# Ledger of designs, part 25: miniprotein binders against f4hyd7r31to219

Target 1, 189 residues: f4hyd7r31to219
Amino acid sequence: DKIRLSAKRDAKEDEGEELPTELNTINSAGGFLVVSPDKLSVKYTNTNLHGHDVGVVQANKPAPIKCLTYYFEIFVKDSGIKGQIAIGFTKESFKMRRQPGWEVNSCGYHGDDGYLYRGQGKGEPFGPKFTKDDAVGGGINYASQEFFFTKNGTIVGKIPKDIRGHLFPTVAVHSQNEEVLVNFGKKKF
Below, E stands for the ipSAE of ESMFold2; O stands for the ipSAE of OpenDDE; V2 stands for 0.75 times the mean of E and O plus 0.25 times the DockQ between their complexes.

## First folded at step 13 (miniprotein)

Design v12 (at its last look DockQ between E and O 0.92; V2 from the best seeds 0.86)
Fold by OpenDDE base, look of step 14:
Structure v12 (fold): chain B 189 residues (1-189), chain A 80 residues (1-80)
Amino acid sequence: as target 1 above (189 residues)
Amino acid sequence: SPAEQARKALDEAKSYLEQAKELAEKGDYRRVIRLTQEAIERAYEALEIAEKTGDEKLAEEAWRIIREAYRLMERARRLS
């Protein structure tokens, strides 16, 4: 609640900055995921799972920088076969076949293990697992220079934001029938 | 040149941050918020160019300005 209220206050003061509003379909790994026509949902449809066949998608815009706090959510509509869903932040140059946090200059909270990934190839214990019907959020606190993640409206953890520059809200799916809805703030969190 | 553009952006960011500090002393917190936003924007421009060019010194200086601007913005928002 307080985070959602803070994020809404901050977004009103920034009348001049472009916000993330939809998923970027132009740079999406179109072979592994389907983005809905409204560009607010992603589904993994591939049956052939290779370790690098990650369905990753970024927002159309980076997180705003003229605010103190940015926040977005996903809703897990289907956890699919493995629930290998990730939420996080990546640079524009992020490889569109990797989970957030598997590459340098990225971070991700992963649903299958509840681990945080931040470019070191190993996940670290961070929060609970998340699955079908969970709402999972990712945010930036610019004043403290932290990433934070939420599950069902509760902060599950924070980490130092060691990544510099513009960051894109990023979602990934990796197993058959994984489906998530994205909320960039058009709906009340 | 990209290097000149980055330096100009950094100098503008510094100027906005100093103006924001002066206005914070006067209690004009609304204007402090706006000036810190401008400082952040210009410092992010400098940072992006510095990262592309490999100018680590400029990148670190831009990042220092960004962090200071956010702290001042937070203070101003708490006091407004």
Scores: ipSAE 0.869, ipTM 0.956, lowest interface PAE 0.5, mean pLDDT 92
Fold by ESMFold2, look of step 14:
Structure v12 (fold): chain B 189 residues (1-189), chain A 80 residues (1-80)
Amino acid sequence: as target 1 above (189 residues)
Amino acid sequence: SPAEQARKALDEAKSYLEQAKELAEKGDYRRVIRLTQEAIERAYEALEIAEKTGDEKLAEEAWRIIREAYRLMERARRLS
């Protein structure tokens, strides 16, 4: 759609700003997930029975700021036993065992309920659920200061971005066998 | 000191933004876009320091510059 095309063009025009290119494996929740060798996919490896530890991973760089929009996608390869996959944005210091949006300074669109979480206690009705074989996108509109999300190429919602500072593209998996592929823009959206 | 570094970065951001406004009146939108990008970068530096040191007044000032720079950049891209 036009937003996906605009986001890709804007990222290219960020004039040498370093872009997210892969998942950050240094400070991720390694005990609950496995990141692929190419650092573009993640799978939850433990059961959910022994706690609520989330397999959260950030991109290797924050979203660029010298552009009007930023956008990335995930593809849900396996929704696992509970479908608790999330896409969103977090500050660098985000606690990497919590879903994006469960704490302040983060937001997340969650597949199992379709809710948007933004650090305000509970989620809000927001968009459709998403599951296996869905492509889901997250983006920032800097001029309007909004987060926006897509499912299979269509915008499902926008919310005010009231978080200042650099934000990292963030993906979470939370139940056995959940697996996502991440597209930071090397492949056409 | 962090406070001096943050003030310097913010002053540079303000200077870039003011230059961008002048060029916008002259219709030089490509240079407006580049100057707003510089303003944003310097203001983000100031913002990060201000948040680490708890200087909320400086943080809000930086954030105001950032928002204004984005709005000017958007206008310049529409007109170019």
Scores: ipSAE 0.814, ipTM 0.928, lowest interface PAE 0.6, mean pLDDT 87
ESMFold2, look of step 13: ipSAE 0.794; ipTM 0.922
ESMFold2 (binder alone), look of step 13: mean pLDDT 91; pTM 0.918
OpenDDE base, look of step 13: ipSAE 0.868; ipTM 0.955
ESMFold2 (binder alone), look of step 14: mean pLDDT 91; pTM 0.919

Design v9 (at its last look DockQ between E and O 0.01; V2 from the best seeds 0.00; counts 0 for: pae O 9.3 > 1.5, placed apart)
Fold by OpenDDE base, look of step 13:
Structure v9 (fold): chain B 189 residues (1-189), chain A 80 residues (1-80)
Amino acid sequence: as target 1 above (189 residues)
Amino acid sequence: SPAEQARKALDEAKSYLEQAKELAEKGDYERVIKLTQEAIERAYEALEIAEKTGDEKLAEEAWRIIREAYRLMERAKRES
């Protein structure tokens, strides 16, 4: 509760910075994931053929930098076959067929193992697994220079923000029927 | 009926997708993008009804159209 409330207060449109509002369907990995018409949900509907058939989608805008805290959430509507859902932050140049955190200059909290990935291809123990009906958040604390992740409104972990420049809120799905809703702040967290 | 509405929406989605394929062969990527968007919207209408009615077969068909339309749209966006 307190974190969700603080994130809303700090994510005021500071004069002149555009906020993430929807999923970017322009650079989506068309074929592995489908994005809803409202651009606020994503589903993996294909069979996973290989480890690089990741459905990744970014927000339409990067996280604002003129705030104390940025935060967004996903709601896991369906964990699909494997629950290989990830939330994180990536650069604009991020490869759209990778889990966030598998590539340099990215990080991701993954639901299947609860591990944090941050560019080394190997996850580290971080938080609980997450699955169907979980709300999972990702945030940036600019005052502490940390990434943080949440599960059901509770912070599960923090890491140093070692990635510079603009970062996009990123969601990934990787197994059949994984479906998530994204909240960029239009709904109460 | 909801079932008839879903079938109509799915048929419209298929029609838009086929038109988009024909235009893609001609290199009219602007119209491909537009028609694939329409196909996706109509297929999602069919999908929503199918999910409410429990018509799994119709839902699968709708998802197939959505996926194919997105693949074509993304190709057109890269080639434009």
Scores: ipSAE 0.007, ipTM 0.261, lowest interface PAE 9.3, mean pLDDT 85
Fold by ESMFold2, look of step 13:
Structure v9 (fold): chain B 189 residues (1-189), chain A 80 residues (1-80)
Amino acid sequence: as target 1 above (189 residues)
Amino acid sequence: SPAEQARKALDEAKSYLEQAKELAEKGDYERVIKLTQEAIERAYEALEIAEKTGDEKLAEEAWRIIREAYRLMERAKRES
């Protein structure tokens, strides 16, 4: 259903936490991706893929925890040759050459198959595929302890969040020319 | 030192949560929201240390406080 208004934080929940504002280029899986100068977009630049050469980037800060809901979006500017774009959440120690959800302590919604991956070895059917010109969101409902994801403003699924501790908004690109723009909340969702 | 830091953070989180429960009974939901936020922050600090040191008992204690604080904050938000 529609989540646009429910994703906003109000003043009573905003207690001066450090918030995600940009992509973290220092601890990202560099070498096969380029992050824009404003650190709000990423493009996969490698050709001839390797199985573990995922362009994974975390936000510069973990999702805030002093609120009931956290949410961010990506916009798929270019789905590249394989459409292997992902959005999700990962622990600080996540292996940066892996798609979110391929390893324990991570969760990811993947565009090429529409599957959800949550560190259980294989993905599971979850939502629609997503591709160029789609806006895709990922969020945490702390009260229910669920991850939820959206496509073009509509919730496509919710799953139990069984990962404790701080989680970083995470995006991934994995085939030639995949490119996403990231919205950490500076623009209205 | 890490174990002492984690226990201190957990004790503070528990204290904030207990105060929040008392205020909820009095209907002071604005203060409940603030106190649950403090409880969550301190419990997350304890949880992070506990997971890094392999103290699963402490980690589970912290996680229990976190879940309860979120439920109380949600109730307070609905009531205010």
Scores: ipSAE 0.811, ipTM 0.927, lowest interface PAE 0.6, mean pLDDT 86
ESMFold2 (binder alone), look of step 13: mean pLDDT 91; pTM 0.907

Design y9 (at its last look DockQ between E and O 0.93; V2 from the best seeds 0.83)
Fold by OpenDDE base, look of step 13:
Structure y9 (fold): chain B 189 residues (1-189), chain A 107 residues (1-107)
Amino acid sequence: as target 1 above (189 residues)
Amino acid sequence: SEELRRRVEEILREAEELVRRAEELGLSPAEAARAALDLAKLYLEAAKELAEKGDYRRVIRLTQEAIEAAYEALEIAEKTGDEKLAEEAWRIIREAYRLMERARRES
């Protein structure tokens, strides 16, 4: 509640900044994921043959910077075969076949292990696993320069935000039938 | 009080002049980044002065402007490989957010 309220307040104070509103279908891992027509859901449709066949998608806009807190959520509609769903933040130049946090200048909270990835290829223990019917959030606290993640409305952890510049809300799917809904704030978190 | 008002007005005038000069001169990316950084510094300075007056609403706005300008400087600096400018921009960003947070808590 408090995080959701702060994020809504912060979004109202900046009348001039474009917010993330939908998934970027132009810069997506074409062929590994299907984005819904409303651009608010993503599904992994292929068989994962290779470890780099990640269906990753960014928001259409970066996280706003004229606020103290940014926050978005995913809802796991289907965990698919492996539940290798990730939420995080990436730069615009992020490789569209990687989990957030597998590459430098990215971070991601991953559902299959509950680990946080920050560009070192190894995850660190961070929070609980998440699966079908979980709501998982990712946020930026600019005042503290931290990323934070949530599961079902509860903060599961925080990390230093060592990444500079504009960051895009990022979601990834990696195994067959993984499906997530994204909420950029149009719905009540 | 009047002196501090005058100082804020001077800073804002300098900021406006810097913006105008940046638009007119067809600045190189490096010059644009420096101008954006200087603008960010001016906005942050003005915001600090207004914070001493308790004008937190204006502090918030000026910190937003400082952040925007500093992010522009940072983006260019990252593209050009100017690590020093990038670090300076990032310092301004962090300071602006701390001031914004303070202003929002006091408002």
Scores: ipSAE 0.812, ipTM 0.903, lowest interface PAE 0.5, mean pLDDT 89
Fold by ESMFold2, look of step 13:
Structure y9 (fold): chain B 189 residues (1-189), chain A 107 residues (1-107)
Amino acid sequence: as target 1 above (189 residues)
Amino acid sequence: SEELRRRVEEILREAEELVRRAEELGLSPAEAARAALDLAKLYLEAAKELAEKGDYRRVIRLTQEAIEAAYEALEIAEKTGDEKLAEEAWRIIREAYRLMERARRES
C-alpha cells in the first residue's frame, strides 16, 4: 500500500511539527455525541431525526503541512440506524452541526451513499458505501493538491483539493448508535 | 560553484535580517502578513538556487521553511480578507511543494 507507506515515511521525517493525536472535545457538540475517555472514539447518542443535528468532531491539531502526504483512518464499529458516518477534512471554523462536505471549505466521504461532498450542497458519485467493520481512510497529497480516500486499504478515489490553509482531520456521526474508532497513526494502518 | 554558494548565503542573510527587524518592530496584521510572505519568497529563492547545485537535503529544509512562512501569511490574509495576498501566498506554497517533491525524489 503505497499511500500508507508514504504517509508513514513523511510523518517520521518531520518530527518538529505537532501532529493530530486525538479528537478535540472542546469544540464538539456535547448533546449529540460522546467522545471516549481516550479521545479516540465517538458515538452518536441522540435519537433526533433532524437533518442538521450532526455529531461532528475535529482532531486536536490540523494535518501537518511540512510534509508531502498526510493520512488517518476510522474504523466503523457501529453503523447505527442510518449509516451516515463521514470522514473528511474541514477548516478550523467549520460549522460543527454539519456533515463534512455540506459547507464550503470542507470535504467528506459519506458511508450511506458512498458519495463525496465538497461544499456544493449535493454529493457526487465517488466510491463504495461503507458500513460496520470497514476501515476507511482519508488523506491529503500536498504535491498534487488532492484529497484521497481508502476503504479497507484500497484507494477508492481522489479529488482535486481547492481548499487553502490548515485543514483538520474530521469525523462525523449522524444517527442513533453510529460509532467510529479513529487511528491517527499510533496503530499500524 | 562558489558564486552560487555566495548568492545563497546573501539570500539567507537577508532572510535573517528580515526576521530581526520584524521581531524588533510592532507589526500590524497587514505588515506581519507581508513580512511573512517576503520571508517565504526568500526561502524559496534560496531553495531554488540550492536545487541548481543539487543540494536536495537543504532544498527540503528550505521549502519547509517557505511553506511555514507562507501559511502564516495566508492565514492572516484570509482573516483580514486580503484575497490578493492570500493568492500570492498560495502560489508560493504550491511551488514549494513541487520543489520539495522533486528534492525528495532526488534524495
Scores: ipSAE 0.774, ipTM 0.886, lowest interface PAE 0.6, mean pLDDT 86
ESMFold2 (binder alone), look of step 13: mean pLDDT 84; pTM 0.831

Design z3 (at its last look DockQ between E and O 0.01; V2 from the best seeds 0.00; counts 0 for: pae O 13.3 > 1.5, placed apart)
Fold by ESMFold2, look of step 13:
Structure z3 (fold): chain B 189 residues (1-189), chain A 104 residues (1-104)
Amino acid sequence: as target 1 above (189 residues)
Amino acid sequence: SPEELLRRAEELAEQARKALDEAKSYLEQAKELAEKGDYRRVIRLTQEAIERAYEALEIAEEALKIAEKTGDKELAQEAEKLAEEAWRIIREAYRLMERARRES
């Protein structure tokens, strides 16, 4: 909880940077998802599950860098057929049909297995599974150079951040009817 | 042409070096002010150092990609060293900013 509050305070203190405020509908994976008109929710619409058909969407801006901590949350409105929802961070050039963490220069915490994926060929046990009605957060601690993740306000794990450069908050949906709401900090965490 | 790409990569490496030097200057000034307890200015200077070092990192990584494409191993090694140094400055600046935030 202190980490969540500190991340929100740090982002506010760096008002000179452009902050993530909504999902990026220009570069998102097409044909597999629908982003809401307010650009704060995404739903997987495809019935044809394929490894290259992940509905991935990045925030409209990278996480701010002139702060000590960055944090955002998703809320799982519908875990769909397989619960393959993910939260993480990716470089701008990330392949938009792959789960965060399946490729290098990305990191993702996945709901169906609770594993952490960080571009190393396989996932590793990390935290609890998450599903419908869970709030799940992802953050960066810049001073320690770690990614951290939360479930329902509790830190579930931290891992070294070995990715250099700007990173985008990223969410993914991958099976029919998976739906998440995204909170970039305009609502209390 | 390969010659145009190589020239571009050399220009980028020089630009990265200049941005890196500016980031180092901001960080050095921040360290001096930290010794004097002026933590508000330390925070501002570390933010400047971070921003400039991120710019240096981005430029160096672009130079690296071009140098690898042209097969210029020496330029690629220089570009990677610039990127690594930029990253070191970034980490150091964050640690100093964290201390300054605690003190202020």
Scores: ipSAE 0.775, ipTM 0.892, lowest interface PAE 0.7, mean pLDDT 87
Fold by OpenDDE base, look of step 13:
Structure z3 (fold): chain B 189 residues (1-189), chain A 104 residues (1-104)
Amino acid sequence: as target 1 above (189 residues)
Amino acid sequence: SPEELLRRAEELAEQARKALDEAKSYLEQAKELAEKGDYRRVIRLTQEAIERAYEALEIAEEALKIAEKTGDKELAQEAEKLAEEAWRIIREAYRLMERARRES
């Protein structure tokens, strides 16, 4: 409750930072995912033939840095075949065929195992799995220098923010029919 | 108490319904104005619809969480329905907004 309310107040448009508002379709992994015309949902439409056939998409803008807390959410509309959905933060240079957290300078909370990935090649136990009809959030607390993730409005875990510079809200889908809706703050969190 | 949690969840469900009804009303008004070519008003009304539907969804998700904790299956089902409907409105409103932005 208080964290969601504070995240809204502190993301003041007033400090001249552009906020994430939609999915970046320009750098999205064409052929593995379809981004909706509104740029707020993503669906994995193909069969994943390779471990790197990840449908990953970033926000159009990085998370603001002149705030106390940044937060965004996804809603899992369909978990597809495997529920290999991820939410996290990545650099602008992030490889658009990887799960967030599989590469250095990224982190991600993954739905199929509930693990946190942060560039170490292995996930660590972190939170519950998430699937269809779950709301899952990712945030940055700049005061504590932590990433945090939520499931259905509850913080499931926090990790140190060891990644420097601008970070993009990132969503990934990896198995057939996985469909995620994204909220960049037009929703009251 | 379990009774206080139930009461809270009922209050939340009612708040979610109210926000959802407002969102629906804004979306329907936006559809009517889109047929008239008033794209500037369509953009505003779809923004309002999205905001209210998102409010409804948050409240519904909170109600669902309480319902799951209390084992109230009926309230859980209602909260889930409210959340699904909120998402429907959000998607429709964004599609209409983007159309209006292209046509304005």
Scores: ipSAE 0.000, ipTM 0.202, lowest interface PAE 13.3, mean pLDDT 85
ESMFold2 (binder alone), look of step 13: mean pLDDT 90; pTM 0.901

## First folded at step 14 (miniprotein)

Design na (at its last look DockQ between E and O 0.01; V2 from the best seeds 0.00; counts 0 for: pae O 7.8 > 1.5, placed apart)
Fold by ESMFold2, look of step 14:
Structure na (fold): chain B 189 residues (1-189), chain A 80 residues (1-80)
Amino acid sequence: as target 1 above (189 residues)
Amino acid sequence: SPAEEARKALDEAKSYLEQAKELAEKGDYRRVIRLTQEAIERAYRALEIAEKTGDEELAEEAWRIIREAYRLMERARRLS
């Protein structure tokens, strides 16, 4: 609540820095997802040849760095057949067919198990599962160097941010019909 | 060269951070916030170059400046 309001004010006060505004359709995972025309939603597509790969998409810009906090939200419109939706942060060079947190230099909170993944192999117990109709947020606290996540407006956990450099807000879908709406701050709630 | 650009960016970051510390002693917290933002920007550029070139010592130096600048900015925001 207060963290979400603070992150929004900080982002607006950083006028000299380009902000994430939409999903990046140029570097998105090919063949596994479709991004909406407004570039604010993504859905996992089931193809006859590519059903085992992750549909990962980054924001068009990295999270701003000249602020104390950054925050964005997703809304789970459809949890699909397996509910393998993730929210997190990744470096620009992140492999687009991997869940955020499966590789080093990435972090991801996953809906199907509620685990946090941070490039150390298996996930770790972290927060509640999340599914259809949940709003889930991810943020960076630069002063404390932590990632934090929310579910339906409540902080569910914080984890040390051991990753240096620019990080991109990242969303993943991984089973048929999973669909997520992304809010980079243009909408309240 | 990349190494020259990275060192220059890092030196600029250090200069901005030192200026911010001086202004913090004088209570000019608005300028502290702006100077820490400049320091962070320059140190991030140095960090990016250092990581691409494998200069881990410079990368760690840049990262230390970044963390210090964020802590100063947080203090300035709180006191402002």
Scores: ipSAE 0.817, ipTM 0.933, lowest interface PAE 0.5, mean pLDDT 87
Fold by OpenDDE base, look of step 14:
Structure na (fold): chain B 189 residues (1-189), chain A 80 residues (1-80)
Amino acid sequence: as target 1 above (189 residues)
Amino acid sequence: SPAEEARKALDEAKSYLEQAKELAEKGDYRRVIRLTQEAIERAYRALEIAEKTGDEELAEEAWRIIREAYRLMERARRLS
């Protein structure tokens, strides 16, 4: 509740900054994921043949910087075969065939293991796993320079934000039938 | 040049941050918030150019300004 209220308060003060509003379909490696026509959902439709067949997509805009807190959520509609869904933040130059946190200058909370990934190739214990019907959020606290993640409205963890520059809200799917809805704030969190 | 643009943006960011500090002393917290937003925007521009050019010194200075501006913004929001 407090985070959602803070994020809403911050979004009202930033009348001049472009916010993330939809998924960026232009830079999405269209081979492994389908983005819905409204650009607010993503589904993994292919068979995962190897570990680099990741369906990753960024928001159309970076997280705003003129606020103290940014936050977005996904809703796991289907966990698919493996539930290898990730939420996080990546730079514009992020490789569209990796989960957030597998590459340098990225961070991701992964649903299959509940681990945090931040560019070191190894996940660290962080929070609970998440699956079908879970709401999972990712946020930036700029005052403390932290990433934070939520599950069903509760903060599950925080980490130092060691990544500089503009960051894009990022979602990944990796196994067949994984489907997530994205909420960039148009809906009440 | 990109380097000149980055330096200009950093100087603007510093100027906005100093103005924000002065207004914070006067209790004009609404204007402090706006000036810190401008400082952040300019410093992010400087940072982006510095990262592209490999100017680590400028990048670190821009990042210092960003962190300070956010702290001041948070303070102003708490007091407003």
Scores: ipSAE 0.870, ipTM 0.956, lowest interface PAE 0.5, mean pLDDT 92
ESMFold2 (binder alone), look of step 14: mean pLDDT 91; pTM 0.921
ESMFold2, look of step 15: ipSAE 0.816; ipTM 0.931
ESMFold2 (binder alone), look of step 15: mean pLDDT 91; pTM 0.921
OpenDDE base, look of step 15: ipSAE 0.015; ipTM 0.299

Design nb (at its last look DockQ between E and O 0.57; V2 from the best seeds 0.77)
Fold by ESMFold2, look of step 14:
Structure nb (fold): chain B 189 residues (1-189), chain A 80 residues (1-80)
Amino acid sequence: as target 1 above (189 residues)
Amino acid sequence: SPAEEARKALDEAKSYLEQAKELAEKGDYRRVIRLTQEAIERAYEALEIAEKTGDEKLAEEAWRIIREAYRLMELARRLS
């Protein structure tokens, strides 16, 4: 019966889906980063420069899927000694201690070289470098199945999204003193 | 079993998508949007199980439904 079906769908749509709101401290790489008490910023605190492990953290929820686009931003508060900050998307089971985009089924836009990494062996030229005081965004266009990235409000590039399934907004810090603030949409972009 | 759960979710996703296509022919784009959202949700459930169990054929079928539903949702939002 179509009328009853449409009424049930209206009620379900009103409930909505759960959205990313904060960084996930349960699965974070605990030895290499500190997440703030409000869970909206992360800093690389390790001075172990010769052993280099990535401080990677996912959002607490995957990007919503019942929409045509998803978008979040980071603000680079401190680019640290090497500027190896990344923004991207990863599956829930992503290998911690790896930059987003180093493994298959992930992607990442990296500040130190401006390259896009998408699990294909090496990075490729993609956009400008980004550093202290830059706002950098990452998004999914579900209709076109693309990832897109921004720097200071301007789209810098788009790439095919060949990854199926739920994806988590992901940020990474990788050298001493790198620090980012994360905006999941509670503040104006 | 996981395979039965995945098949049930995929069948429901297909049903939602078929209903959405019928409503699109009638111009009821608000319902098309809601039905494609339901199709996407159920197909993602099927896809997740299929990838966990290594059922690539089911995963690809779910993924095709998902892509088709997003295209229909985009059309409906543009025309609404």
Scores: ipSAE 0.816, ipTM 0.930, lowest interface PAE 0.5, mean pLDDT 85
Fold by OpenDDE base, look of step 14:
Structure nb (fold): chain B 189 residues (1-189), chain A 80 residues (1-80)
Amino acid sequence: as target 1 above (189 residues)
Amino acid sequence: SPAEEARKALDEAKSYLEQAKELAEKGDYRRVIRLTQEAIERAYEALEIAEKTGDEKLAEEAWRIIREAYRLMELARRLS
């Protein structure tokens, strides 16, 4: 509740900064994921699962920087076969065939293990797993320089934000029928 | 040059941050918020160029300004 209220307050003071509003389909790895026509949902449709066939997509804009807190959510509509859904933040140069946190200058909270990934190749215990019907959020606290993640409106953890520069809200799907809806703030969190 | 642009952006960011500090002492928290936003924007521009050019010193200085501006913005928002 407090985070959602803070994020809404901050978004009103940022008159003139471009906010993330939809998924960037231009830079998405075409063929591993399908983005909906409204650009607010993503589904993994590929049947050939190679470890590098990650359906990753970024927001169309980076997280705003003129605020104290940025926050976005996904809703897991379908966990698919494995529930290898990730939410996080990546740089513009992020490889569109990796989960957030598998590469340097990225972080991600992953649903299948509940681990946090931050470019070290190994996940660390962080929060609960998440699956179908879970709402999972990712945010930046710029005052404390922390990433934070939520599950069903509750903060599950925080980490230092060691990544500098503009960061894009990032979502990944990796197994068949994984489907998530993205909320960039158009809907009340 | 990119290096000159980064230095200019950093100098502007510093100027905005100093102005924000002066206004914080006067209790004009609304202007403090705006000036810290400007400082952050300009410092992010400096940082981006510095990262592309490999100027680690400039990148660190820009990052220092960013962190200080956010702290001042938070203070101003709490007091407004």
Scores: ipSAE 0.864, ipTM 0.954, lowest interface PAE 0.5, mean pLDDT 92
ESMFold2 (binder alone), look of step 14: mean pLDDT 91; pTM 0.920

